# VHH binders against o59646: the designs that were tried, part 31

Target 1, 363 residues: o59646
Amino acid sequence: MKNPKFTENQKEIEKEEFEFLQKLNFIIKESLELFNTNLKNSMKFINYITLPIIMASIESKSFNPFSEIIEKHIAFILNSKMNSLGYKFLPLGYSSDLTYENDNSIIHIDIKTANLENPSDFKDTVPLGINQSSYPGVLDCKIRGKNIKADCKKIKVYPNIPTTYNNKLTITNALLFIYPDYKEIIDEIREDYIAIRELISINLKDILTPIEGSLEEFLNYKPSNEKKRLEPILDNIVRGYFIHDKLRHEFSENVEKDLEEFEKKIIGIAKKLKEREIKPVAILSISIPNGELAPHYDDEIVSGKSWGSSFRYHYKKSGNSVFKGLDNKASRAVFLHINKEYLPVLKKYFDPITVYELTEKRL
Below, E stands for the ipSAE of ESMFold2; O stands for the ipSAE of OpenDDE; V2 stands for 0.75 times the mean of E and O plus 0.25 times the DockQ between their complexes.

## First folded at step 18 (VHH; framework vhh_nb_b201)

Design z4 (at its last look DockQ between E and O 0.41; V2 from the best seeds 0.00; counts 0 for: pae O 10.3 > 2)
Fold by OpenDDE, look of step 18:
Formats: C-alpha cells, structure tokens, sequence
Structure z4 (fold): chain B 363 residues (1-363), chain A 119 residues (1-119)
C-alpha cells in the first residue's frame, strides 16, 4: 500500500525531529573527547568495581557496571550541554533516560548500551521500552518464536509517552552505545567465585556466631517476594571481607588462605578489564518517530515483547544508508563514532556503515 | 560546488569588536548547522559557536557573553559578532557547516580568516 502522503503537520513534526537530531549529533560529536577522557579516568577505580562485576555475573538480574558508567558519563555531558542550550531538565525520564523541556518541545533521550556480542540489541533494530517512544507500535505475533494465529497487524500497543505534553511536541531520540564484550574475562573467575561463595556458605557459623542458635531459621527466612536470605547474606559477607576488610581472621586459617588466593585472582581480573579498555566501539544516534507520524512508520515500529512491554524500531535501507530517512530525505539514524579496530565486526551487522566525522575538508 | 567564504577578520585592539561573515554556497543552507571554530598557533582547533538549523545557539565558555552567532538564511550567511576581544582570541577563525547530503552527514570548512587582537 503506497504510504499515504505526509500531512503538513506531519512534515513539520519531522522537520523538528530532524533539527533536534542535528543538534544532538553535534552535541555528542563535540563531546566525544570529554566523554572518552572521563571514561578513561573512571578506570582508575576498576579495582573497586571488579568484584561487584563478578558478583553480578551470577545474579539473575543483569548488572553491567560498564554500561552504567557509560550511561552516567553521557548523561552528565548531556545535562550540561542541554542546559547550556536553554533546555530545562524534567524528571519524566525512566531509568537512564533523560527528559528536557524548551518552549516548544519535550525532549526525551533514551540512552542505550549494547554488548557487541549481542546483535539483537542493535542489528537492524533498536529496542525501545514503552517509556521510550510515543509511537503506537504494531503488535507482531511472530516475535520470539510464538506464532499467534491472530491478525496482529491490527493491534496497536500504545506507549506511556504521549505525542505531546501540554501542547509541546514530544521529541524522542536514542543514543546507542555499543561496548565490547568482556564476558570471557569474567568467565575466568566465575567458577572460583562460586567456589568461594560456597566455602563461605558452609562456614557461616564462623561469621554469624551471635545468632548461631537461630542461624538456620535466620538463613531460611524468605520474604514473600524475595529470595531466601542466604543469598544476600553471602553477598554481604563477600563485601565485608573483600571490600571492607572487616571479616579478616574470622574464618579458619584454611578458609582464609582460600579467600586470599581469590583476592589475588580478583586483582588479575581487574588488570585484564583495564587492559581491555571497555569503551564504546560505536555510538549511534537515532531519531524515533513521534506517534503523530502514524501510520507512516507502522511497518518499522513493532511491539511484541511481552505483548507491548517493548518496541523495536526497525531500520530500512534508504540510499546508501541502512537506516530509514526522515520524509525519505534524511536518515533517522547515524553513526557518530566507531572504533576502527572493530570495524570488521561492525560491518557484519551494519553494511553499509556511515560514520559522521568532523574534519576539515577542502572546498 | 560547496563554498564557505569567511570575511571580516583583521587586526583589532584589545576591547575592540569585529564581525565575521561566512558566505555559503553549493548546499541547502537552511538545513545545515553553521559554526565557527578557531585555531591559534601551536594549539588545536577549538569550538567557538554554533547556530543550528532551528536557530538555537551554543557557545564555548571562553566566548560566552562576548560573542554572538547569527544567521541569515536568505543570504546564506552566518555571522559572528565578537565583542570585548582579548589577545587570547587571536586565531584563524574557520566557518563550518554540518548537515545531511543524501544519506550522509557531511561537514564543510572554510579556509579561515585571521583575527589578531593586540594588547
């Protein structure tokens, strides 16, 4: 079906989206050096975050400290720059999202981090939450291997973000930071950590002597919606020993020896992480269509995960770009940065790949 | 052919004013962000000011309150009004344009104009 022509209002919306994309791209590009410097400086603390990384690796909830570091640095930069441009910070963002206000628009910036080894997070599509788009997504019944015998194309899922706030247009952008995988480094020590945790577990009486008489009851306590108390207690002991150095000599000599050896291993892992230089290998800037542009992007914005808990913006080739353009004239997504060392890998996922560089050119 | 031509540079005493102009041709001016950069001898090129296609402006901290960037889309020209000039403002000033050509984000640069501020 020939996509209906854009209305004048829709053209105006796209124009505003384009202008902001331009602005954001400039801001990020100009701030790359600062960002990299700040990120590098954070690595001086790698020894302090290594154990938490290891600990998180066995938890059900995926916590990536490097992702958080990236998000915080870029948020800091954006807050500063946006403020300088006259935008006011709004507390409407979810998690790492940033929201700003000016006279005419509400800006929502979704900061995303993706592991290079997880192409589902960036290849051909960008994942969005219901709090990260104003565009009603079309439900795709084919998502995640479940084929539902329904006309899912007729079902729209509406996000939490309105198309306008108090008559101000919602402009939504995503910044995607692709970072290198470091799983192999953590895998080197994961089993050791598990062993240490088990060792601590079987020797809890040495640490929890004051409650020895009720220790079993204490550890078996399970709040209605939480895991058994044993898990957080073990984590606490790990932190007390390795981070705070408060539980030294509380265990038997043999146990202490094992813990000391593990500490040395942590140091080794920290060094490896530092040497890996965990920084973004690519930065993508993406303008997400406002919901008022429906149905022009219905084929590109699909909701399917958990029946509307998330969306995906699908890229479509336009010209030499792998990304869909604004009004078929401009790309909604651009690479602002790539590490050339990773270019061969990136090309597997993005071909062709276009990167903006601010360089002097001969006229 | 894309062309950015700077003008208005010269010698000025400290505390004085200059107005730089950059005439653009060869691209859709109104769709591009325009900016000024400067490079002093022995230093790296640094950002001075930008005016986006939407009209919003951004300034380096070092020039904030002293410099004003503006644009005239009808004339395809971007301006930099420089007031309260200081010796440290001495540099070659470059006009820059940033925008999308087809599916490719592109930047253009002028040849630069010398600004010298004497003490």
Amino acid sequence: as target 1 above (363 residues)
Amino acid sequence: QVQLQESGGGLVQAGGSLRLSCAASGFTFSRYAMGWYRQAPGKEREFVATIYSGGDTYYADSVKGRFTISRDNAKNTVYLQMNSLKPEDTAVYYCAAWGLEGSVWTDYWGQGTQVTVSS
Scores: ipSAE 0.016, ipTM 0.347, lowest interface PAE 6.8, mean pLDDT 83
Fold by ESMFold2, look of step 20:
Structure z4 (fold): chain B 363 residues (1-363), chain A 119 residues (1-119)
Amino acid sequence: as target 1 above (363 residues)
Amino acid sequence: QVQLQESGGGLVQAGGSLRLSCAASGFTFSRYAMGWYRQAPGKEREFVATIYSGGDTYYADSVKGRFTISRDNAKNTVYLQMNSLKPEDTAVYYCAAWGLEGSVWTDYWGQGTQVTVSS
């Protein structure tokens, strides 16, 4: 059957995972006011980072322009607080960027962001990279929606992280930040930015003033590579013009008018980003089962979208998210924060929800 | 009906010692982290010490080396041994417990016990 008995070693592993989850949750919950204050302070400077955000959006389908800022603030909090609990930062290769150790364990923490409008990224599941778990995932053997063989569901995706490092227990956690959708703010301005880059590209000879053949030599032109070689130059000119107030008056008046109109749009986007709710909609803390707990979580940890290179933890697959070998029925997935203004929207996915914050609780 | 009941407070001379106790009922004590906070008149509540369910401890810098937190899971009681007391330690001391209740972070607070350190 699918529920063999937990060994005593497996129960001890779950006790250690639970005790760390308590410490992590305390640190993050204690630090929420500092996190929010630091984020608000960063937003005072939104005008200076809006253009870089727009430029970065070209290379990715990022729906949360603040994901890097969130990650930096949480990493600062953890790096400053973990030492006081006896953990040391461990810059271990092929592991999570947030890796720590003490005498008994090695801790891996991953920070995830998810768009509230894409529930497949957060509802009852969390995606995991191969450096973010020690538990093998079930390999999904579907091609074009059909199973290849029934037996291939028993094939495992094996992660990079071992269940122990020598005699130190591997503990893995995720912090999932659910954020409002920023797509409508960014999508319109992205197309305008693409148009501005093309406008600069068409007029590039005006400001480089080369003899015709020398521009091709400067770009190291090959037809298959011109786009790659040109993009850094265009980005440099954009930064020079809009951030450093250089190259003005070097384009024709019609081109200058278009550039000035885009500058007004950048300012408008900065206002929209500042006014949008920038606090997380919710923060979910997740203890990811250690691989020595197999087979107890085999139904919950499966192959992800990137066949064989990632997997997912379905933390509510069996109806609840408990430490299966502990009598206390504590959950492996805990809400640390809910933005109350989004509670009706969140209840479509997580009903009922109750969150207690240190600043809001009274006995 | 969760209860945290502090005891052991009182009036003590500077340099003296007190031992605070907090008796817990209505929850599974051994699975919760326990802590002490204090609040002086006109000031915000401040952290003093914690002891986690696994026995690890953490202290505020202002009390480190003078105060010791401990727990007795058989008696559902947490203690704060306070040595080398100073007038600035004067406050109402609150016992707190926190942990997971299902998928929700839950904390409980006591009613407080007065500690007064005279010079």
Scores: ipSAE 0.005, ipTM 0.473, lowest interface PAE 10.0, mean pLDDT 79
ESMFold2, look of step 18: ipSAE 0.000; ipTM 0.219
ESMFold2 (binder alone), look of step 18: mean pLDDT 88; pTM 0.884
ESMFold2 (binder alone), look of step 20: mean pLDDT 88; pTM 0.885
OpenDDE, look of step 20: ipSAE 0.006; ipTM 0.245

Design z5 (at its last look DockQ between E and O 0.03; V2 from the best seeds 0.00; counts 0 for: pae O 12.9 > 2, placed apart)
Fold by ESMFold2, look of step 18:
Structure z5 (fold): chain B 363 residues (1-363), chain A 119 residues (1-119)
Amino acid sequence: as target 1 above (363 residues)
Amino acid sequence: QVQLQESGGGLVQAGGSLRLSCAASGFTFSRYTMGWYRQAPGKEREFVATIYSGGDTYYADSVKGRFTISRDNAKNTVYLQMNSLKPEDTAVYYCAAWGLEGSVYTDYWGQGTQVTVSS
């Protein structure tokens, strides 16, 4: 294989990608205070959302309870700021919710959250959905560290989105928010929640007013196409009791005591969530190479073991992934924010750290 | 040696106009995003306007419609046209440049130029 030179068109593509990265970095960096203020306002209502957060975290088995809140606030900021730069929201059925257009470009932005304790989600690579890249990924055919087929690197997996939309250049970016794991807070109450659901389950007949025989038939109904029916009923009663103050004093005194103790734990969790002050450990901004830049990034954009359902971009390949066709050799992945308290942990995973900075004075 | 040199500040009556200039040297000007910031006495430095390397602009809400940022890549110069000036626009105005140098994000700042708007 030869080492092809960048064409003039490929250099122009990288100029456009670099320009957009600068616009995005500026918008996010200058909006961090607004993001924090909006998040603090959401925390004024934490007492109303704590139980829903607990329930969603347990249902999903592993869940960052704030990821959706974070995404909503960032989307609000981007939708406002992108419009002032001449970009309009462009809903596409197969793309992320953060898709925009102007006269020259179609922009795809993916907001990702990652647990600091799970470095495979952020260290040296970033996983991307098939709708967040226009660059064909090289197929990784490894099984247990062994190549399953010779010359697997010759096989390309094509993503959903094209390199252009009718003369408009596709530009694809990721914003990665690294957070501490909230598992310890959720784990304090996980087993208690499961126990409360079971307690309600064994006392369910005490609080329902059925027609004779109908409740027993309903609770025991197990059709061939339905495996579980009780969980939604229990969750409904939990919401009714703790959120809506329904069914109070309908259980026996001992059951009511246990429900009241759980309510105190919910309040305690709400206090801990509010005190955490939901702030990212770090924010990474990543420019994902356009597919017309092939083959220049073939070693850096691969399809994972999901065989075309996902991609991995190795933004740290051979030191740093850069805009290879630009003279400045600028990084495609830069930090916009670092929480200084976590810097020793971050240095364990990243060296060097490239930071977007607006405030440094040089005399 | 990187240098950003502001000029064009001074004293002006409310409702008047000034044009600030910032001459740049020591880096590839056309690759950098340029901006203006200001700092009033006893206050934090605040964002005023940005012009990206491709020419797109962005403004603080407090100056939209009154201020215009522009650049001349042939002269390595960025400008801030300030119209309909108000006493609250009184500040030291700083020119800034930022961009990527290889894997490192770099920013540069000027020494500032005083703008005073009298009522």
Scores: ipSAE 0.000, ipTM 0.439, lowest interface PAE 11.4, mean pLDDT 78
Fold by OpenDDE, look of step 18:
Structure z5 (fold): chain B 363 residues (1-363), chain A 119 residues (1-119)
Amino acid sequence: as target 1 above (363 residues)
Amino acid sequence: QVQLQESGGGLVQAGGSLRLSCAASGFTFSRYTMGWYRQAPGKEREFVATIYSGGDTYYADSVKGRFTISRDNAKNTVYLQMNSLKPEDTAVYYCAAWGLEGSVYTDYWGQGTQVTVSS
């Protein structure tokens, strides 16, 4: 079915989205040096975050300190810049999302980080939450292995963000930071950490002497919605020993020797992480279509994960991510930064690559 | 001081052509989006055409195919080539600029130039 023609209002929306994209691109591009400097400065603390990284590597909850660092720095910069431009900060964002208000629009900026080794997070699509888009997504029944025998194309999932707030247009952008993988570094020490954790577990009586008589009961206690206490207790002891320099000499001499050796290994891992220079290899700026543009982007915005708990904007599904109301000339997805050393790798995931250099350039 | 000076307006017969120019000064022209708007008597100002810093163009449906917006960054000038003019095109045409320099986003407007299309 030939997509209906854009209405005048929809064209205006496209224009506003494009204009803001250009503005945001400029802001980020101008701030790259500051961002990089700040990020580099954060590495002064690498020794303090190394153990948490190691600890997180075996936890069910994925914590990525580098991701957080990136998000915080860019948020800081954006808040400053947006404020200077007369935008008011709004607390409407979810998690790391930023929301601003001006006279005519509500701006929502979704900050995302992705590991270069996880192409599902950035290749041809950008993941969105129900709080990160105003566009009703078409449910894709083919997502994650369940083929539902339903005409899923007829089912729309509506996000939490309205197309307008108090008659102000919602403009949504995603900033995607792709960072290099460091898993191999953590893999070097993961088994050692597991061994240390086990060692501590076996010797818990040395640390928890005051409750020795009830130790088993204490450790086996499981609140209705929580894990057993053993895991948190082990983590606590690890933090006490290695971060706070407590609990020294509370273990047997042999155990202490092992713990000291592990501490040396942590230092080595910290050094490797520092040398890896964990910084974004690419930064993408993506303008997400407003819901008022439906159905023009129905093929590009799909809801599938958990029946509408998330969306994906397929900015390459039609071959090129473009502002459709602008005669298909302008790109909705633009690279603001590319580490040239990674360009060959990036080209495996992105083709074409549109780069922002005052003007958009296709690479 | 920022200045936008329109020129090229005048009286033309239906079916005729005009070329408007807008000379800009006082800002980094190449970083600005340039546009044309028009206001007819008793009507609201309406969008005509825009050319972005990247060179992309956007037109109102009413002028699409007849008008062409272009820019010369070396001359700090934006143009509006108007062909196949209609009486309905009669209006004051305004040049506008939008841009971000540093931490300041600004918009500028010209004084306008009269275009009259006679039947």
Scores: ipSAE 0.000, ipTM 0.189, lowest interface PAE 12.9, mean pLDDT 84
ESMFold2 (binder alone), look of step 18: mean pLDDT 88; pTM 0.887

Design z6 (at its last look DockQ between E and O 0.03; V2 from the best seeds 0.00; counts 0 for: pae E 23.3 > 2, placed apart)
Fold by ESMFold2, look of step 18:
Structure z6 (fold): chain B 363 residues (1-363), chain A 119 residues (1-119)
Amino acid sequence: as target 1 above (363 residues)
Amino acid sequence: QVQLQESGGGLVQAGGSLRLSCAASGFTFSRYAMGWYRQAPGKEREFVATIYSGGDTYYADSVKGRFTISRDNAKNTVYLQMNSLKPEDTAVYYCAAWGVEGSFYYDYWGQGTQVTVSS
């Protein structure tokens, strides 16, 4: 690939990207206490959401039990602050999770959560979906472990987001939240929940409850997969028993004993989730280059592991990925927060660490 | 059944020319990259030239300016025009095709054709 000079249009694009990154950094940094307060308030109700968290964990290969809660609180903060800066919420079905507009720009913000124990998701890189970038990714030259020859770098994978919407510039950012691993807490109970579903399934005909009409409907339905047909029914019984205090004493004494033991485990997990003060280890804001800046970031934006469906932006590839067309050498990736208790672990992945600070703090 | 069949090899005097052909069948030729590789006795197989479906070409430094790769999608055939041949060009030349369909990478190889350049 050739390394041409930045055009005037490309320099203007980078100025706009830099100016928005500064606004985003200010908004998020100013709002960190509100985010923490909102999260703590949600945790007051952990006893009511622990079973839903356990149930949701069964079908997922990757899991952050609070990811939806985190995203909702961040979305609230962004919506309230972006409007005061003249941006309006603009949901586009094919775009990033959070999209805004003003007269000149369409803003895409994607909230990423990463597990501290999986550094490939955050160390010097950030994963992007096809709805989260306008910059074409260069094809990863490894497919199923085999190298394609070096000339494959001319193959581009195109994202869904255009570089402009008519005359409005596309600006794309990621907010990356790094969290401790939750796997140990959730793994303690996942197998037990599966066992409880099976226990209920085996004893379904022994239940004298009104749900036997649903069993007759089940026996007459002819799906291709019997397990698919049962799972909603079993999950309904679990919700009825543990959330709504229904169906108690409708099972045999042996089954009731096992359900009681699982209920004690649910309570124990709720306590562990409360005691684990769920604070981000680090928060980064990242400005993702607009696609009109090609080829200047071709070495840094590549297709991900599942090429064609994701990309990666390697924001440290050239030593420190900066706004290459601007004279100020500003970084496209900025730390907004670190948890100092994790500093030894963070220094394994990031060194040095410089955290953005407000010029003046407001109460 | 995928098949790649090379032809056009033989004996040639140094400074001469040869044109290799590779006829392809059993896959959608126009969507695949095509290339030539060669292997001299006692040596590893080495890259010679590539032509992608869009027409972009790449050459090993040792053949740049002397060899030209081209393709005819209507005939499902890739060619290697070899000019100013040298004794070090002596090798078995293999036709190759590769591409991605869905999430899977495919590569196919011909049986090879001998090129011998006399001093």
Scores: ipSAE 0.000, ipTM 0.093, lowest interface PAE 23.3, mean pLDDT 77
Fold by OpenDDE, look of step 18:
Structure z6 (fold): chain B 363 residues (1-363), chain A 119 residues (1-119)
Amino acid sequence: as target 1 above (363 residues)
Amino acid sequence: QVQLQESGGGLVQAGGSLRLSCAASGFTFSRYAMGWYRQAPGKEREFVATIYSGGDTYYADSVKGRFTISRDNAKNTVYLQMNSLKPEDTAVYYCAAWGVEGSFYYDYWGQGTQVTVSS
């Protein structure tokens, strides 16, 4: 069925979306130097986050210190700038998302970070949670490419964000920061860390003296809905020793020697990370369609990794290497920053690439 | 003038069947989605079934497998075949039409027809 034409109201909505996109693009582009400076300054603390990075590398947890740093800095900048422009901060954001209010609109800014080596996070689509879009998507009844029900083709899924708050239009934008991979640096020390954990594990008796019961009983105790204690205890000992400089001389001399050697390796890894200068290789600004624009973007809202709880906005049409336009005037997805050294890699995933150029503009 | 006129409602025993009809006029029927809604006393109006202009159908879970919506574009009529009726199906059933013409959205409703299912 030929998608119906945009109504006048829908055109107006897109106009507002476009206007805000331009405003946001300007804000970020103008603040890019500050952002980069702040990131660079944060690297003086790299020694303190190196071990947590190493620890997270073997855990199922998606802790990424660089992502957090990026998110915090951009949030700081946005809060300052948006406030200066008369926007009020609202506590409606989910996780790292930011929300603001003006006289006519509620602004949602979804801050996202992606590793360059993980194209699933940014290739052709931008991931959205149910808290990061107002668009009711028509999604395939599939999980990981498999049909849930043989007779189910598509189902309408409604997000948590309404199309309007108190008669104010919800405007949603995503800022995607693509950063370079540092996995190879962590891979250099991962095995050493595993060995250290094992070493600590077999020597727990030297560190832990339970008041009641045996050490084994203590470690194997599993409260309802809790994990076994062994892993958290090991992590705790690692933090105590390397971060807090505690538990020294509690181990045998041989074990202590190994721990000291590992500490030297951590310092070396920190240096490598610092020299890598982890900063975004690309910044994308994306205007996400408001739900009132349905069904015009039904085909562009696709399933995420977690069906029903995650969406993706498809800004690149299959077979047509173009970003989805906004009212056929501008792209909804635009690059605010590109490290040209990475352009060949980026072009594998983005084609064409539309870049925002800073011009004199009154905000 | 746009008109949606429901018919076919009435009293039926549990397990029985009814067929509702909605005759439409005053708009390009083939371009509109058609649907049925129902409202029981003291309850909010609820979705029953929709048939889109392309022929796709959607049903509420409560009526799935029992009710069938269909349309005849030549007659500008939408139908709701209701089988295996239950007392909880008792409600006023409303015919609805919605679609876009040009740059405008339109939404139309019938006056409703009473369906009563006795135990």
Scores: ipSAE 0.000, ipTM 0.219, lowest interface PAE 13.6, mean pLDDT 83
ESMFold2 (binder alone), look of step 18: mean pLDDT 89; pTM 0.902

## First folded at step 20 (VHH; framework vhh_nb_b201)

Design q1 (at its last look DockQ between E and O 0.34; V2 from the best seeds 0.00; counts 0 for: pae E 5.6 > 2)
Fold by OpenDDE, look of step 20:
Structure q1 (fold): chain B 363 residues (1-363), chain A 119 residues (1-119)
Amino acid sequence: as target 1 above (363 residues)
Amino acid sequence: QVQLQESGGGLVQAGGSLRLSCAASGFTFSRYAMGWYRQAPGKEREFVAVIYSGGDTYYADSVKGRFTISRDNAKNTVYLQMNSLKPEDTAVYYCAAWGLEGSVWTDYWGQGTQVTVSS
């Protein structure tokens, strides 16, 4: 089917989307150095988050615990910058989604993180929840290529974000931060943490003597869908010791010694993280089409993980997706930052690479 | 050939004013965001102000209320009116442009102009 002709309004929408991309580039460029772990003012609390990273790493989670932490850090930085530039934060979220408003627009920024070692997550498509886009996607009744319902051909997604609000255009960007792998650092101490948990478990009765009865009841309660209850207790105890410094005097001497040794290791890991200078190797901005642009981009919308509740924007459909209504045919996906050292690796996933850089050039 | 030429810099006393100009050529000026950066000795280059093609303006917190950026598309010129100057405003000021050349995102930078604010 011939792509429908763009209306003047639709062209204007894309123009605004493009203009915001320019603004976003500026904002991100101003923040680039703030994402480096070795900077005094960047992730200065890495010592405090090292333990949570370790703790999360032992969980059978499909997510990168470091990414979650980093996302929040990024959100904080971005929020500060956005506010400084006159954007008002709209606290709409149950998630880390950032929504802002100015005089003319509602801005939604979806912060995403990816590991360079997991290209499948970011190389072609970006996931969007119903709270992360204004686009009413028309999806095949498939998830990851599999039919879910035989009697369903297509599903329309109705996002929570309107295309316009109070005559303000909703602009959505996914901001993808690609980080290098740091697994080796975490692996150094994972076994130690497990050992610490076990040690505490053995000594739990002594540690929690005042609430022993309650503890037994708690541990014996096994609802059908509950996580192992013991693990959260152990984690809490560990946090109490290392973060809150409230439980140090409740441990036996032998346990205390082991915990002290572990603390030294945690500090060591934090130091390693700083020394490694973990920072984004690339930042990719993906301008998500506003819902008013449908159906111009319907072919670029694919099924998400949650049938009917999410979709993915295939920003590399038939190549790099472009602002279709603009004369310049600029890419909707553009790198705002690339570490050139990683360019060969990135080129494996992205070709061509479109970069929007602000670099000093002598004319 | 793309050119960005800054002018208007110089020595001024604290509390004084300067107006910087940046004359642009070699690209479609009206389609580009124009901005100013500054770099003090021993410091990193920092953002000062930007005016986008649509006319929106943004300022660094350190210069808000004191500096005003404007553009004249007919003259292909961006201006930075600097009032109530402080010694800490001493820096080389750079004009910058960024936008699309065809389908390629491009940025341009001037050579810079020295602004010195004496106490």
Scores: ipSAE 0.020, ipTM 0.387, lowest interface PAE 5.3, mean pLDDT 78
Fold by ESMFold2, look of step 20:
Structure q1 (fold): chain B 363 residues (1-363), chain A 119 residues (1-119)
Amino acid sequence: as target 1 above (363 residues)
Amino acid sequence: QVQLQESGGGLVQAGGSLRLSCAASGFTFSRYAMGWYRQAPGKEREFVAVIYSGGDTYYADSVKGRFTISRDNAKNTVYLQMNSLKPEDTAVYYCAAWGLEGSVWTDYWGQGTQVTVSS
């Protein structure tokens, strides 16, 4: 064969990775009802978080307002369940909150959320940070459209995570939560929010009078690389008006009318967000190959967009997504849950055989 | 074709012991986690114990120290040794298996065996 055979040590590594995947899958599968209940409890408070969500959406047009809430609830469940199964919480490094140990292994789990309308984040692949793998990735040293290249066959993308810690095996996993896009709901209100900030800015003299100098001088002060005072002040006034019920009736009647109309829009958006239901479309559990399994996964683990600071693991359902050194050929990327309401959309991204199996085996 | 058949249930006095067995067929037993759940009348089904394919075990707090789960991969059988039984242990006990079929995490369930603990 073209590739070397798996060594006995490599087979034992894959056995350990498979057995941990089994434990993780059991934990998550048994916790889905609790996760859904906890998420619904957070949604009871949607009226209080909708404005902060709208304000945060300025940063990204594809912002998912619930990704952090989802990640925090799953992390809570994992921390509880892993500890009760004899794994001790052991955070290492700057980015890995979900690190655990037992007698034989150190476990890194990363929770990822993906937008259903961005399949490059979940279809047959998962992006990995430098702290989420121990497997060196293939590095492409050519620059597209340039006559500049290097021979880097002797170097790879090297992660921060070692293959072992003091003889304890490193095991790395990802939990990938695919969720619906909320763009249509957020886009409608984002532009209205931008307009409200400008309205407040134009009328700021109603509530802010400088002691010395002009208002323009005060707002444009930028002593270093910090933002001008205007933007923080506008954000503060928005929070004061809509969250803390301050500054009411301090603006002109026309301005107050526009602020009140926006407040009604916030309430309407909160209702739409609550009614959309915040359940994962699908949940995938992914075992990421340990670096001592090189070179067996070199075709699957490659450099990400950043030339040396990230990776992609190109998994597949069956085929090259399996534990290549195990007789069982179990999949390293498995579905734990599918929301059947999204089957037509999911069939566009996943092969029909897998979708059929999920439907028939999941009732 | 997959079958999980429980046995060993029955009537026992408080403080007594029972051993449940679950014979499995139709899947590769050694690749599956095996476990027990129970359901008392009028209550929701609850987790009791699990033994993973590598032999590690985990127990519900209500049975820890009193129940022991084990498996015999040569006989495709999982066992639940129940000691120091209490009336609140009265339930139908279900054998279950969890593992991979292709790319899908799959679970199988037995039909249950009645355990009744009298005072």
Scores: ipSAE 0.208, ipTM 0.684, lowest interface PAE 5.6, mean pLDDT 81
ESMFold2 (binder alone), look of step 20: mean pLDDT 88; pTM 0.890

